VH-VL binders against Large ribosomal subunit protein bL25 (rplY). Designs and how they scored, part 12

Target 1, 192 residues: Large ribosomal subunit protein bL25 (rplY), of Marinomonas sp. (a6w1c8)
Amino acid sequence: MSLSINAVARTQEGKGASRRLRNEGLVPAVIYGGETAPVSISFKDNELLKAVGTPGFLTGLVEVTVEGKTEQVLVKALQRHPSTGAVMHMDLQRAQADKAITTRVPLSFINAAQSEGVSKQGGRLTVESKLAEVRCLPANLPEVLTVDVIKGQLDQIFHLSDVILPEGVELVSLLKGEDHDQPIARIGKSKR
Key: E = the ipSAE of ESMFold2; O = the ipSAE of OpenDDE; V2 = 0.75 times the mean of E and O plus 0.25 times the DockQ between their complexes.

## First folded at step 5 (VH-VL)

Design S1 (from O3 with heavy chain S57R; framework fv_rolinsatamab)
Fold by ESMFold2-Fast, scan of step 5:
Structure S1 (fold): chain C 192 residues (1-192), chain A 121 residues (1-121), chain B 107 residues (1-107)
Amino acid sequence: as target 1 above (192 residues)
Amino acid sequence: EVQLVQSGAEVKKPGSSVKVSCKASGYTFTSYYMHWVRQAPGQGLEWIGEINPSGGRTNYNQKFKDRATLTVDKSTSTAYMELSSLRSEDTAVYYCAREGYSGYEDAFDIWGQGTLVTVSS
Amino acid sequence: DIQMTQSPSSVSASVGDRVTITCKASQDISSYVAWYQQKPGKSPKLLIYAASSLQSGVPSRFSDSGSGTDFTLTISSLQPEDFATYFCQQYDDYPLTFGGGTKVEIK
């Protein structure tokens, strides 16, 4: 299920500053990359805030429609106003079907309550990393990466190598070698 | 080549109005926002407001909203700032300035020479 | 309103000196800061925009460092033509606001 959002093209005539666009309820953004020239666009602030709140929007592929043309993009940069949380800027990179992309994907830990470490040994799952950096073709980009902790015992540490990888997906850290297999979660009784 | 040329100095009575002009040349007048800034003698810069010459849309500093009126004449590439209900505190040099742009970076790249408005009582 | 606080109000310096002027915003303004130079009886002139971008024709001895709330204009080797008043400006939010100015005077 693709996430989608409508945008308005920005013209040179009457081009506004970021603060002016925000005053009009518009958020400036740029679509760049691929074989087509960069395009300046803007989003309606209310539509963008709803979209940003949707799981997968900031990490997955997004369909942006401008003047009836739809493109698949990735959110590469996002600036928020410190006090209001309003989105002020977005950089969107075009996805190309034959080019590998690198982005961060959420980690989902399943079966913690059913593990012996939690259910029988009085432990609890502590998540140390909520995201993992992946490399894959756009068509292979998952919405989430799963870590199955069902076999977890008390004091067990889970690493990036424990992530269930879909076909065509690689973990960037693991491409650097086994000494980059970072801890991502553990089952323990300790608390801060 | 790009220039902003302002009207000459004015001496006004308290309670009157003043209208300062700013004539643009050397660029497409309607493609850049025009701003107005004032500077009281020996003091700092204070933003009055901005106008889009293409559509006439304005945004004002709340301090000046009830007294300042920004307009443009596209046929002569001239911007105007009118300030009403003048007080001695309004004695200042008034500048027009063009907002340049480079993506998201918008600063005042060209300034007029300034117009001294003296309010005396 | 976003307050822009400049320090010092004035500085006495000699040709060849390194001069630094600080500008603090009352809230995060990212890189939406410009610096202007104003000589007596003249209009301000844009030196730097977007916190770090040097305006065309401005000598490389002028630079800015900082982001967010703290910004510093540096003149690496002061020249005779640099004796002037310098102003910072934020253009992130309305109303646009300027610092109080820093006068760079000959020693």
Scores: ipSAE 0.090, ipTM 0.524, lowest interface PAE 4.3, mean pLDDT 85

Design S10 (framework fv_rolinsatamab)
Fold by ESMFold2-Fast, scan of step 5:
Structure S10 (fold): chain C 192 residues (1-192), chain A 120 residues (1-120), chain B 107 residues (1-107)
Amino acid sequence: as target 1 above (192 residues)
Amino acid sequence: EVQLVQSGAEVKKPGSSVKVSCKASGYTFTSYYMHWVRQAPGQGLEWIGEINPSGGRTNYNQKFKDRATLTVDKSTSTAYMELSSLRSEDTAVYYCAREGYSGYDAFDIWGQGTLVTVSS
Amino acid sequence: DIQMTQSPSSVSASVGDRVTITCKASQDISSYVAWYQQKPGKSPKLLIYAASSLQSGVPSRFSDSGSGTDFTLTISSLQPEDFATYFCQQYDDYPWTFGGGTKVEIK
């Protein structure tokens, strides 16, 4: 099921208007990008809190409905209250079919238990990064990226270059060269 | 390694045209918009236009619309900017830059720049 | 066109100083501003985009604040490699426009 949330259009924007909205249990947000001017909107804070907690909401395409019109957007920035963690503002980017998008996609590590490092050498998989930043067209956005650790030995480190990439998907860090091929997981002994 | 490599410096007479190239490597050329930005010596940055390498669609700064032409050659992963009817005030370093964050128009990779000098 | 007014045009600073650069848009651009660093003879380097997202590999001493029309780039503790010219850019509407630049010079 597609992730969706309802929003209400607002005509006032800026710090004063945003503070008033938050005092009323509403969270201001902006939808921008594409050929249309930015639209100021608000979400009910309880609905947004539940949505933010849903897997894929911060990383995938989301349908936002404003006054009966639905748009596909990505969450690009999210401002939280320092003490409460409550969402104070969101920037939402419109998806365009002909423009590449940048977002973070969950990493799934498979076959750890079957690897020699885990099954025979007393190791365990420690995941250091659960998300990877990807760049792709909206139609090519995957729900998950897979890392196969089946050949892992004790003390082996897995890097972004070990991720299995679907057609049309690039890892942002790897576009900057081999020096940006960061570690994402390792098979090691438990730390003490 | 993701990089943009531009053609060498040019010296042109007023009224002539210049064509600067920008060869991309290390990424899928047709997946990212390419932008052109210039900078007069010691001055700020000025946006000329953008091109989508996949379809060839362009958007121009109105100031340059009648003189600038942006094109691409997908077979060589090369973008081109041609500027016609050159004037002395067109003396500047011209940059190609990749739009890395769709919808944000933030330029994450830049060419090294091409100095174009217009003098008689 | 949206005009971006950047101040100061130059600032003299020492290593360890806090440096603040401001950028004002002629109309509300929400959070659609990016910041760039340029060293003499080099191309610009992206520092911050979407007025809140630090580009990968950029040190945490760089931060920004602001929304609407008023934006600020802050370098919390200036390092030798930070002596450069800094530019803001709006991407709310065509044409994309840049601030005039702020040169951070050695005192």
Scores: ipSAE 0.000, ipTM 0.436, lowest interface PAE 17.3, mean pLDDT 81

Design S11 (framework fv_rolinsatamab; at its last look DockQ between E and O 0.04; V2 from the best seeds 0.00; counts 0 for: pae E 10.2 > 2, placed apart)
Fold by ESMFold2-Fast, scan of step 5:
Structure S11 (fold): chain C 192 residues (1-192), chain A 120 residues (1-120), chain B 107 residues (1-107)
Amino acid sequence: as target 1 above (192 residues)
Amino acid sequence: EVQLVQSGAEVKKPGSSVKVSCKASGYTFTSYYMHWVRQAPGQGLEWIGEINPSGGKTNYNQKFKDRATLTVDKSTSTAYMELSSLRSEDTAVYYCAREGYRGYDAFDIWGQGTLVTVSS
Amino acid sequence: DIQMTQSPSSVSASVGDRVTITCKASQDISSYVAWYQQKPGKSPKLLIYDASSLQSGVPSRFSDSGSGTDFTLTISSLQPEDFATYFCQQYDDYPLTFGGGTKVEIK
């Protein structure tokens, strides 16, 4: 686990609880899932701001320590302030070794500059999706999914089905049918 | 019946302090936050701060934090608001108000108000 | 601070009229808005909380409608006892703030 953050257990006081936590520089969150009851927690806002800015925090497994006990969780949702972008609330789902998880993983496009489309045909790679939603067991969760565009020609469109999947990893969109094989990138002529 | 009864009107000189009381009855005093709100003559409502009677924890409007002190006496179910370094613009009716239970957060019960007049 | 802008400042109305008072928050406050009625020389009285919930004992002619920043108090058929000043309040964030008030006056 490369990512960890400390949290404080909190008492539910109703709607005023969120306002009071934010006034103390705390962000409310809930850990749920598994066979244990949901637990309400809070994070220090400066620690959370740093964590959210760390690659993998919003997409990978995170270790949360509450009252000396550590749990592995996934960030399933976060609510941001409309104007400031500050995190106002987070939903964290417990990871269980025997249960598939669904989360978003970054897409990495490699070898664009070496492709015929870019190097010989005056094209440029335009990335339309930077993340893909995957389903897998926690142990199989990749840090990144790679799309190799080295064979790309000018005007080529790359789709989710072009992603090279590790064993045990499925793309959620493709499980819904082939009409959900959305474009993720293309090599097109630069526009001005 | 649930009610909040405040102390009587006060006339104070500039630079002095005033302490207004708010006696609660008809409910469990420590289960509800108590707020203080003021209203200058002919004007709107202005929030001063809140106190949790259970632990004494307070939150203040920054405008009043340097001069207002909120306290409670659990044995008498009484909340207090003290405002120091009084100025003429502090002339107002001061209210205590109970915050609703369990995420209600609106002020469901109000005291009758205490007029504080600051004049030389 | 979250500013609560209330309009109009005053409205003249007759018994039986529909009266509408608006309240605009400077940012999204979800449903954390309350409405109070205040008669001269008296404390404010809670009418509506959580945007749409009518306080116990308050007549059904009072209602609120709105979205995250825009809220409207409606009195469907004004009664003699409804001539008063009305205030909206947000309780989403500190400091808690009130609208400037709307005085409902006899026409």
Scores: ipSAE 0.136, ipTM 0.594, lowest interface PAE 4.6, mean pLDDT 86
Fold by OpenDDE, look of step 6:
Structure S11 (fold): chain C 192 residues (1-192), chain A 120 residues (1-120), chain B 107 residues (1-107)
Amino acid sequence: as target 1 above (192 residues)
Amino acid sequence: EVQLVQSGAEVKKPGSSVKVSCKASGYTFTSYYMHWVRQAPGQGLEWIGEINPSGGKTNYNQKFKDRATLTVDKSTSTAYMELSSLRSEDTAVYYCAREGYRGYDAFDIWGQGTLVTVSS
Amino acid sequence: DIQMTQSPSSVSASVGDRVTITCKASQDISSYVAWYQQKPGKSPKLLIYDASSLQSGVPSRFSDSGSGTDFTLTISSLQPEDFATYFCQQYDDYPLTFGGGTKVEIK
């Protein structure tokens, strides 16, 4: 499921205008990509704050409605205030149904407690990567990628290749070659 | 590969006009603003203006407002900069440059430059 | 217009040296600054934008700092290929403006 958020088209351009928007409790953003020109927009800061706090907003497809028109986008960049952490600007890339997108998707590790390495051998699952970069068509974008560690043994390292990939989804790292099969988790014992 | 290829060097008389072309390839032409910047010999960079290839909206440096005209041909993914009433001071290398993404106005791709020489 | 005063105009340095270039804006421009490298007869190349984002492919020896009016580009260890002219740019307001440039020369 895609999240939805409302925006307003901006008439003024430039960083000065953007700062003025921020002073008014708005967050400037831009939608770009595809066959159409970039569109400058603004979000209400409170609405955007809520959205950013919603799982999947930063990693999944988002429906942005501007002046009654809705389009699917991905959050590609988020600029934050260096001191307050407030969102200052956001870049949104249009998702086209027929064009592959690249984005990071959360990893979910399941059955760790039931694994032999944990349940019988006294190990603990340590996650080294919480996200994985995928390439897929927008329609195939998963909300989460699952790694089943039920067969995990003590001292076993799990790699990207252990991820259960849905149809049409590729791991970007693996596309670069087998030598790019990065570790993502391990079952090990904690130091006493 | 994303690239901008500009037209060749020009030699012009004072009072004449020059039109420099910038052909874009490797990306969606209409999805990025195109800027024009010039550099006189031994001098710094000077911003001329920008154009949105989709719709043709332009913003100009006031210094060039009355003499510079930015246009695009979407069918050929080509941007044009025309400068009229040329003066010797207009002698410079002229660059087209793509704004990497709207909102930050940094130029991530540049043409190779076009030398325009204005002399009697 | 926002003026970008860049200093020094030139600097002589050796390979391995730390090089610092400063750009001062005539008014507060937050962090809306970009840095470019230009070699003779070539087009400028984007190094850093938004006063923190390193352009893809740019070596980590390049870094920047600053906000408001004072900005600094630093090359931590100068390499042979780094001898060039560097420019700062502001994009806080129109017209976009550049610094005067700093030529990094071989000592």
Scores: ipSAE 0.020, ipTM 0.601, lowest interface PAE 5.4, mean pLDDT 91
Fold by ESMFold2, look of step 6:
Structure S11 (fold): chain C 192 residues (1-192), chain A 120 residues (1-120), chain B 107 residues (1-107)
Amino acid sequence: as target 1 above (192 residues)
Amino acid sequence: EVQLVQSGAEVKKPGSSVKVSCKASGYTFTSYYMHWVRQAPGQGLEWIGEINPSGGKTNYNQKFKDRATLTVDKSTSTAYMELSSLRSEDTAVYYCAREGYRGYDAFDIWGQGTLVTVSS
Amino acid sequence: DIQMTQSPSSVSASVGDRVTITCKASQDISSYVAWYQQKPGKSPKLLIYDASSLQSGVPSRFSDSGSGTDFTLTISSLQPEDFATYFCQQYDDYPLTFGGGTKVEIK
């Protein structure tokens, strides 16, 4: 499903403007990148709260509508109040259809329970990385990357190279060379 | 020279209203929020509220929201604070203060203060 | 409301002394603190904003430190013109609030 949210353009920016926007139930944000100058916007707090709780919003492409004009963006940074966790500010980067983007995508490990390592050898899957950094065109951005561990054995370590990649998607770490094939999960002995 | 010049001292009876003026000069009036702060004799500072001169938008300390009214006159670069239903505890020096360039929330220019005395 | 607890309420000090004034916020306010100096019969004067930036024309003997909830204003070597009352102010959230003040007097 496509993720969408409405925003309102704003003319004020900075620390004082953020306090005033929060008092009005608004969260300040900036859209930057591409061929257009940065645009200061705000989101309604209640709408943003619902959106942030939606899977893929913080890691995938989002349609932002500002005064009837829609832009495709990625959430690049999210600032939270240190004590309350409330969203204070959000940085959005424009996704241009013909330019590659770099972002983090969730990893999904499937079939662990059916693997010999878990089902027959007393192992448990321990996830060491929940996200992987990808590079792709915006249209190719997956919601999730899958690691099938059905053939996993006790004491096996899974690496970035075990990730199932859709067409047009590259793992940034693997582009740096084989010595960057980081471990992402292992099947280890269960104490329980 | 950036200045905020306030109206003169006032003596008021309980239950009446007071309106203090604050004339800005030496800068673009509509580019900076104006705040109002009071100080009872021998006491600390208490924030009353703020106003954006360009659009007239206000935020009030909840303590004053039913009695305080902040306005501006852009043509004269003057801000006003009106306080109604005056009580003896409203006796104080009332200051206007400019918030630094938008995004700065510290008060970099203050008026000279206006003593408002509320007594029978 | 964010309460700013300022201490001490007064300090008796001599010229040349080091004076330290503290403010404690009732919740984390990051670095959104300003400090003001007020002399008798005068309006407050901004000294420091954003917990680190000196206002133009403020002597270097004034400094501050802190973040989160605990903030300190320091006068490294007190001068005759520094005898005044000092206030902290938070501007993280509404309503904007001030500390109770610290009067620095001649000992």
Scores: ipSAE 0.000, ipTM 0.509, lowest interface PAE 10.2, mean pLDDT 83
ESMFold2 (binder alone), look of step 6: mean pLDDT 92; pTM 0.943

Design S12 (framework fv_rolinsatamab)
Fold by ESMFold2-Fast, scan of step 5:
Structure S12 (fold): chain C 192 residues (1-192), chain A 120 residues (1-120), chain B 107 residues (1-107)
Amino acid sequence: as target 1 above (192 residues)
Amino acid sequence: EVQLVQSGAEVKKPGSSVKVSCKASGYTFTNYYMHWVRQAPGQGLEWIGEINPSGGRTNYNQKFKDRATLTVDKSTSTAYMELSSLRSEDTAVYYCAREGWSGYDAFDIWGQGTLVTVSS
Amino acid sequence: DIQMTQSPSSVSASVGDRVTITCKASQDISSYVAWYQQKPGKSPKLLIYAASSLQSGVPSRFSDSGSGTDFTLTISSLQPEDFATYFCQQYDDYPLTFGGGTKVEIK
């Protein structure tokens, strides 16, 4: 469920290089971390503006493609223009295969129409949360998290603890305490 | 509940080595870095190093790099710190501590500590 | 190494007092600072991380301020269970380093 963006490699890092790039509509960035040397890159500012506005880009795992090579990175820092909010510089840390990440994963509710609450009791599934924040190793990151509502009755409320978790995946809200087991869906007579 | 339980106190002679264990429970062991910190009697906290349980990658404080060895046993969710060539100034309480979740590197869970006394 | 200079080394206070502890990093660490409480014979307990995020279960009388190089931990109304030693810690760069500690003791 990684988001993606293309970047162009930069060969110069001399004094004033980043200022010159910004004047040309390019945003300088550095990919660093892991066992490979840092790589200086740039993004087209219009493409970056669209990416930054996409949910999950600043908080989740991002795939950056530079000269045909794709790397998974996390946005660790970005510098914005004080007045316009435009991104002026970005630090991207390589995601390490053996280092856990925190990101948001879509929730999928299955078997609502087959539940007694919906099929026999005139209910309708109302989804209150479409995403859940997870912590896991990159290799364990699921494409979707499933909530099976097949046994749901009318007026039943489903919580984060009802999410089916694959091996190695933890829900961040539940790590904050048991009183953070928030409702995510319910079977009711009507939408509010 | 999340818990780190360390092995018991040790008394060692100068020049020997000590190996302290830290057993984790209540969470996915491979999702969190484990750190080791020591505290000499009446003194402050000193970071020894960290280990990533999923791959075994370590980073050490330069002061300890030639004497400390951090390892894990994933099958038992146990972390180990071995310190060799012990000197009297190594007398301290040694703690294991879990690096937190949600992208923050603070130590949210600590073991109870293991007193290591180095004396002749 | 990033040096964390903590002050004061000790402070005498009474229940109900406002207590402030300061911590200065030798270089910019953004918000990557945590605060810990340690009672005699016990392990440290995390109070605050990322300069402003209160650890679950920690009373709201604990707060912090600062960014960059200067940080402050405040206890707004000291309670009997708050008499302890407090440490700041940076986790921006290796090696991880702690302040020297501040002992909050009964007046």
Scores: ipSAE 0.000, ipTM 0.478, lowest interface PAE 16.9, mean pLDDT 83

Design S13 (framework fv_rolinsatamab)
Fold by ESMFold2-Fast, scan of step 5:
Structure S13 (fold): chain C 192 residues (1-192), chain A 120 residues (1-120), chain B 107 residues (1-107)
Amino acid sequence: as target 1 above (192 residues)
Amino acid sequence: EVQLVQSGAEVKKPGSSVKVSCKASGYTFTSYYMHWVRQAPGQGLEWIGEINPSGGRTNYNQKFKDRATLTVDKSTSTAYMELSSLRSEDTAVYYCAREGYGSWDAFDIWGQGTLVTVSS
Amino acid sequence: DIQMTQSPSSVSASVGDRVTITCKASQDIYSYVAWYQQKPGKSPKLLIYAASSLQSGVPSRFSDSGSGTDFTLTISSLQPEDFATYFCQQYDDYPLTFGGGTKVEIK
C-alpha cells in the first residue's frame, strides 16, 4: 500500500459543525467498521483534493494517519457539492487483515490489436465495463484485473468469467451464479 | 437541568450600546458553541454570530460584524453580546442559544430572550 | 446567503387537522435543516434536527420529509398545544439563516 493521507481528530462527536470545518478548509469524515467505535476526523481540503485525484484512492486501500496512529481504510461514500464537485463528506471503512473486503478494481484489456478479430477481421474492441467488484482479503487486493483478448474473433463477447483472477480474489457477480456473468467487452465491426 | 438565563429588558437611545448577558448552568460551558439570534417584533429570526467559549473564537454574520462583539467569562459561565451604534431597527428580542451535542449542531437550548427597545 | 423560503405565512386549522409547512432553500443544504416551535412570548424550542431526527421529548405527530432544497414539516393530528409559529433553519453554511415563519392559528 503506497497511498496515505493525514487527518485531524475531531475531539467531540456530534458537536462540531461541518460548516466551520469547511470554512477552515477542512472536510469532515468518519472512520467506521471493525470492532471499534466510529471516529470523527477531518482532512485538509487541498490534501484531500490531491488524494482523490490519485489513481487507486477511491478503489484501493488507503492509510489514514490520525495523531500518529495509522489504519487502513476503504472509501465507501463521498458527498460532493452539486455545483463545485468539492468533497463535502467522506465515509471510510476500516480494513482488517483477516476480514474480506468488497471493492471495485479496474479492468485492463490486453492484446486487442494482436487478436484475429481486430488484426484480420476488421473488428474493434469496445469496453462495456471498466471496473469489476471483487471480494478478497486486504493483502490480496490487486491494483488491476487483466482480461486477455488475444484469441478474440470478430463478434466475440467477453464476460466476467474471462477475467484472470489472482489467488484469493473472487468476483462478487460470479458468486451469485453463472447467470450473473455480465458482458464486459466486445470485438465488433469497426466504422471506417 | 440545562438552562440559559439572560439579563433583563433594556431601553436605549439611538447611537448608544447595549450589552446582554446569558448565564449557562447544568452543563460544561466550554464544551458547546454559543449563538446569538434576534427577532424584531412580528418578524423572523436573524443570526448574529457564534462564539467558542473555550478559546473565545468568534464568527459573525457580516451584517453585524462592525457593531456586534461576542465575549465570554468562563469563571461565571456567562456569554455576552454587545451591540453598538443602536438604531430603531435594532429593536428586537435577543436570544442566546446553545449548539447541541445530541442534536447535531442544531440549537437545543435557548435563553428566555432579552427585549431591547431603541427609541428617542 | 442561503435564502430559506417558508410557506404558508399563516394557516388556520382545527384540532385533529393535518398541517403541512414547506421550506425551500435557495441551494442544496443536504440534511442540515432544523425546525423550531415558538409560542407567543416564549423562546423557540427545537423540534427536528438533521432534516428528519425528532428531538427528545417531542411528540411523534411531528415529522419532516425532504432533503437537498425542499423540506416539509408535518403535524399529523394537530393538538391544542401546537398552535404556535414554526421556523425552519439551515445550518449548512454561513450565515445561518431561518425561514420567515408559519403561524398555525385556531379556526
Scores: ipSAE 0.014, ipTM 0.497, lowest interface PAE 7.4, mean pLDDT 84

Design S14 (framework fv_rolinsatamab)
Fold by ESMFold2-Fast, scan of step 5:
Structure S14 (fold): chain C 192 residues (1-192), chain A 120 residues (1-120), chain B 107 residues (1-107)
Amino acid sequence: as target 1 above (192 residues)
Amino acid sequence: EVQLVQSGAEVKKPGSSVKVSCKASGYTFTSYYMHWVRQAPGQGLEWIGEINPSGGKTNYNQKFKDRATLTVDKSTSTAYMELSSLRSEDTAVYYCAREGYYGSDAFDIWGQGTLVTVSS
Amino acid sequence: DIQMTQSPSSVSASVGDRVTITCKASQDISSYVAWYQQKPGKSPKLLIYYASSLQSGVPSRFSDSGSGTDFTLTISSLQPEDFATYFCQQYDDYPLTFGGGTKVEIK
């Protein structure tokens, strides 16, 4: 399902200061990438709070509508207030249907408790990387990448090459060669 | 390469005016606010004002509002700061600086500075 | 106007030292603070914005902590190229204002 949010153009004539927007209950954001210059936009803070709480909004493709024009974007960076956690700024990258994008996707480790390493050998899964950088066309962008550790033994190290890749998705690190097949998780002896 | 190149040093008499230029290159001039900041010898930084190069809208530090005029020439991607009724305490290096597009209002690109000396 | 008070005005340090610079706003500015480095005869360079966001290309030894009124710039392991004057700036409200600067000098 497509996620969508309406935005207000900050200015048709250039960028405005974030202070000006906050007085109006607006959160500044920038859309960049593609063939056109970056443009400043803003979101109503109550609508953005609801959107950010929706699964897939921060990791998947989002449709942003500004003055009747819809653009498909990725959330590339998000600044939160240190004390309140409120979103204060967002960087949004334009997606083009025929151009590959690079972004980070969450890793999900499944079946750890059922693995022999955990269930019978006294091991514990420790996650070293929570995200993986992928390259794919926008339509092929997954919400999550799965690592199945069911066959893991004690002292097993899982690497990027152990990630289950959907069709059309590549791991950026693996495109650089097998010496970039970094460890992402391990079943190790329980530590106290 | 994004850069801001300012005009050369000026020596002015008290009561006169100075006009400093700032030529932008490597980016879309009208997409970013331009700011002007000065620094007197051995002193800190002082904000003069900002201009939106697209529409020409300005905001000034009240200290300078009656003497400073910020303008742009979109055809040459050049910003200007004019300061009138010069006094000896206006002796300073004057900088143009671009406001970054990430909504931080921080100055991500700076000109090299123009020394304006006011003396008789 | 929002006053930005920096301390110390100067600090003498050696390569490898941890240097801490404090900036205090006269009123709550949330996280709308930036830090700049200026070397003699050169323009200021942006280091950090929105209190804690490191500008692209700036080494990780530079960091900031704080929100509201109290902000701290830390240089963890001082390098020869870090001897410079550092300025904080608030951009929460007009006029935009800078701290008085902190000069980091060779011991």
Scores: ipSAE 0.007, ipTM 0.490, lowest interface PAE 9.1, mean pLDDT 84

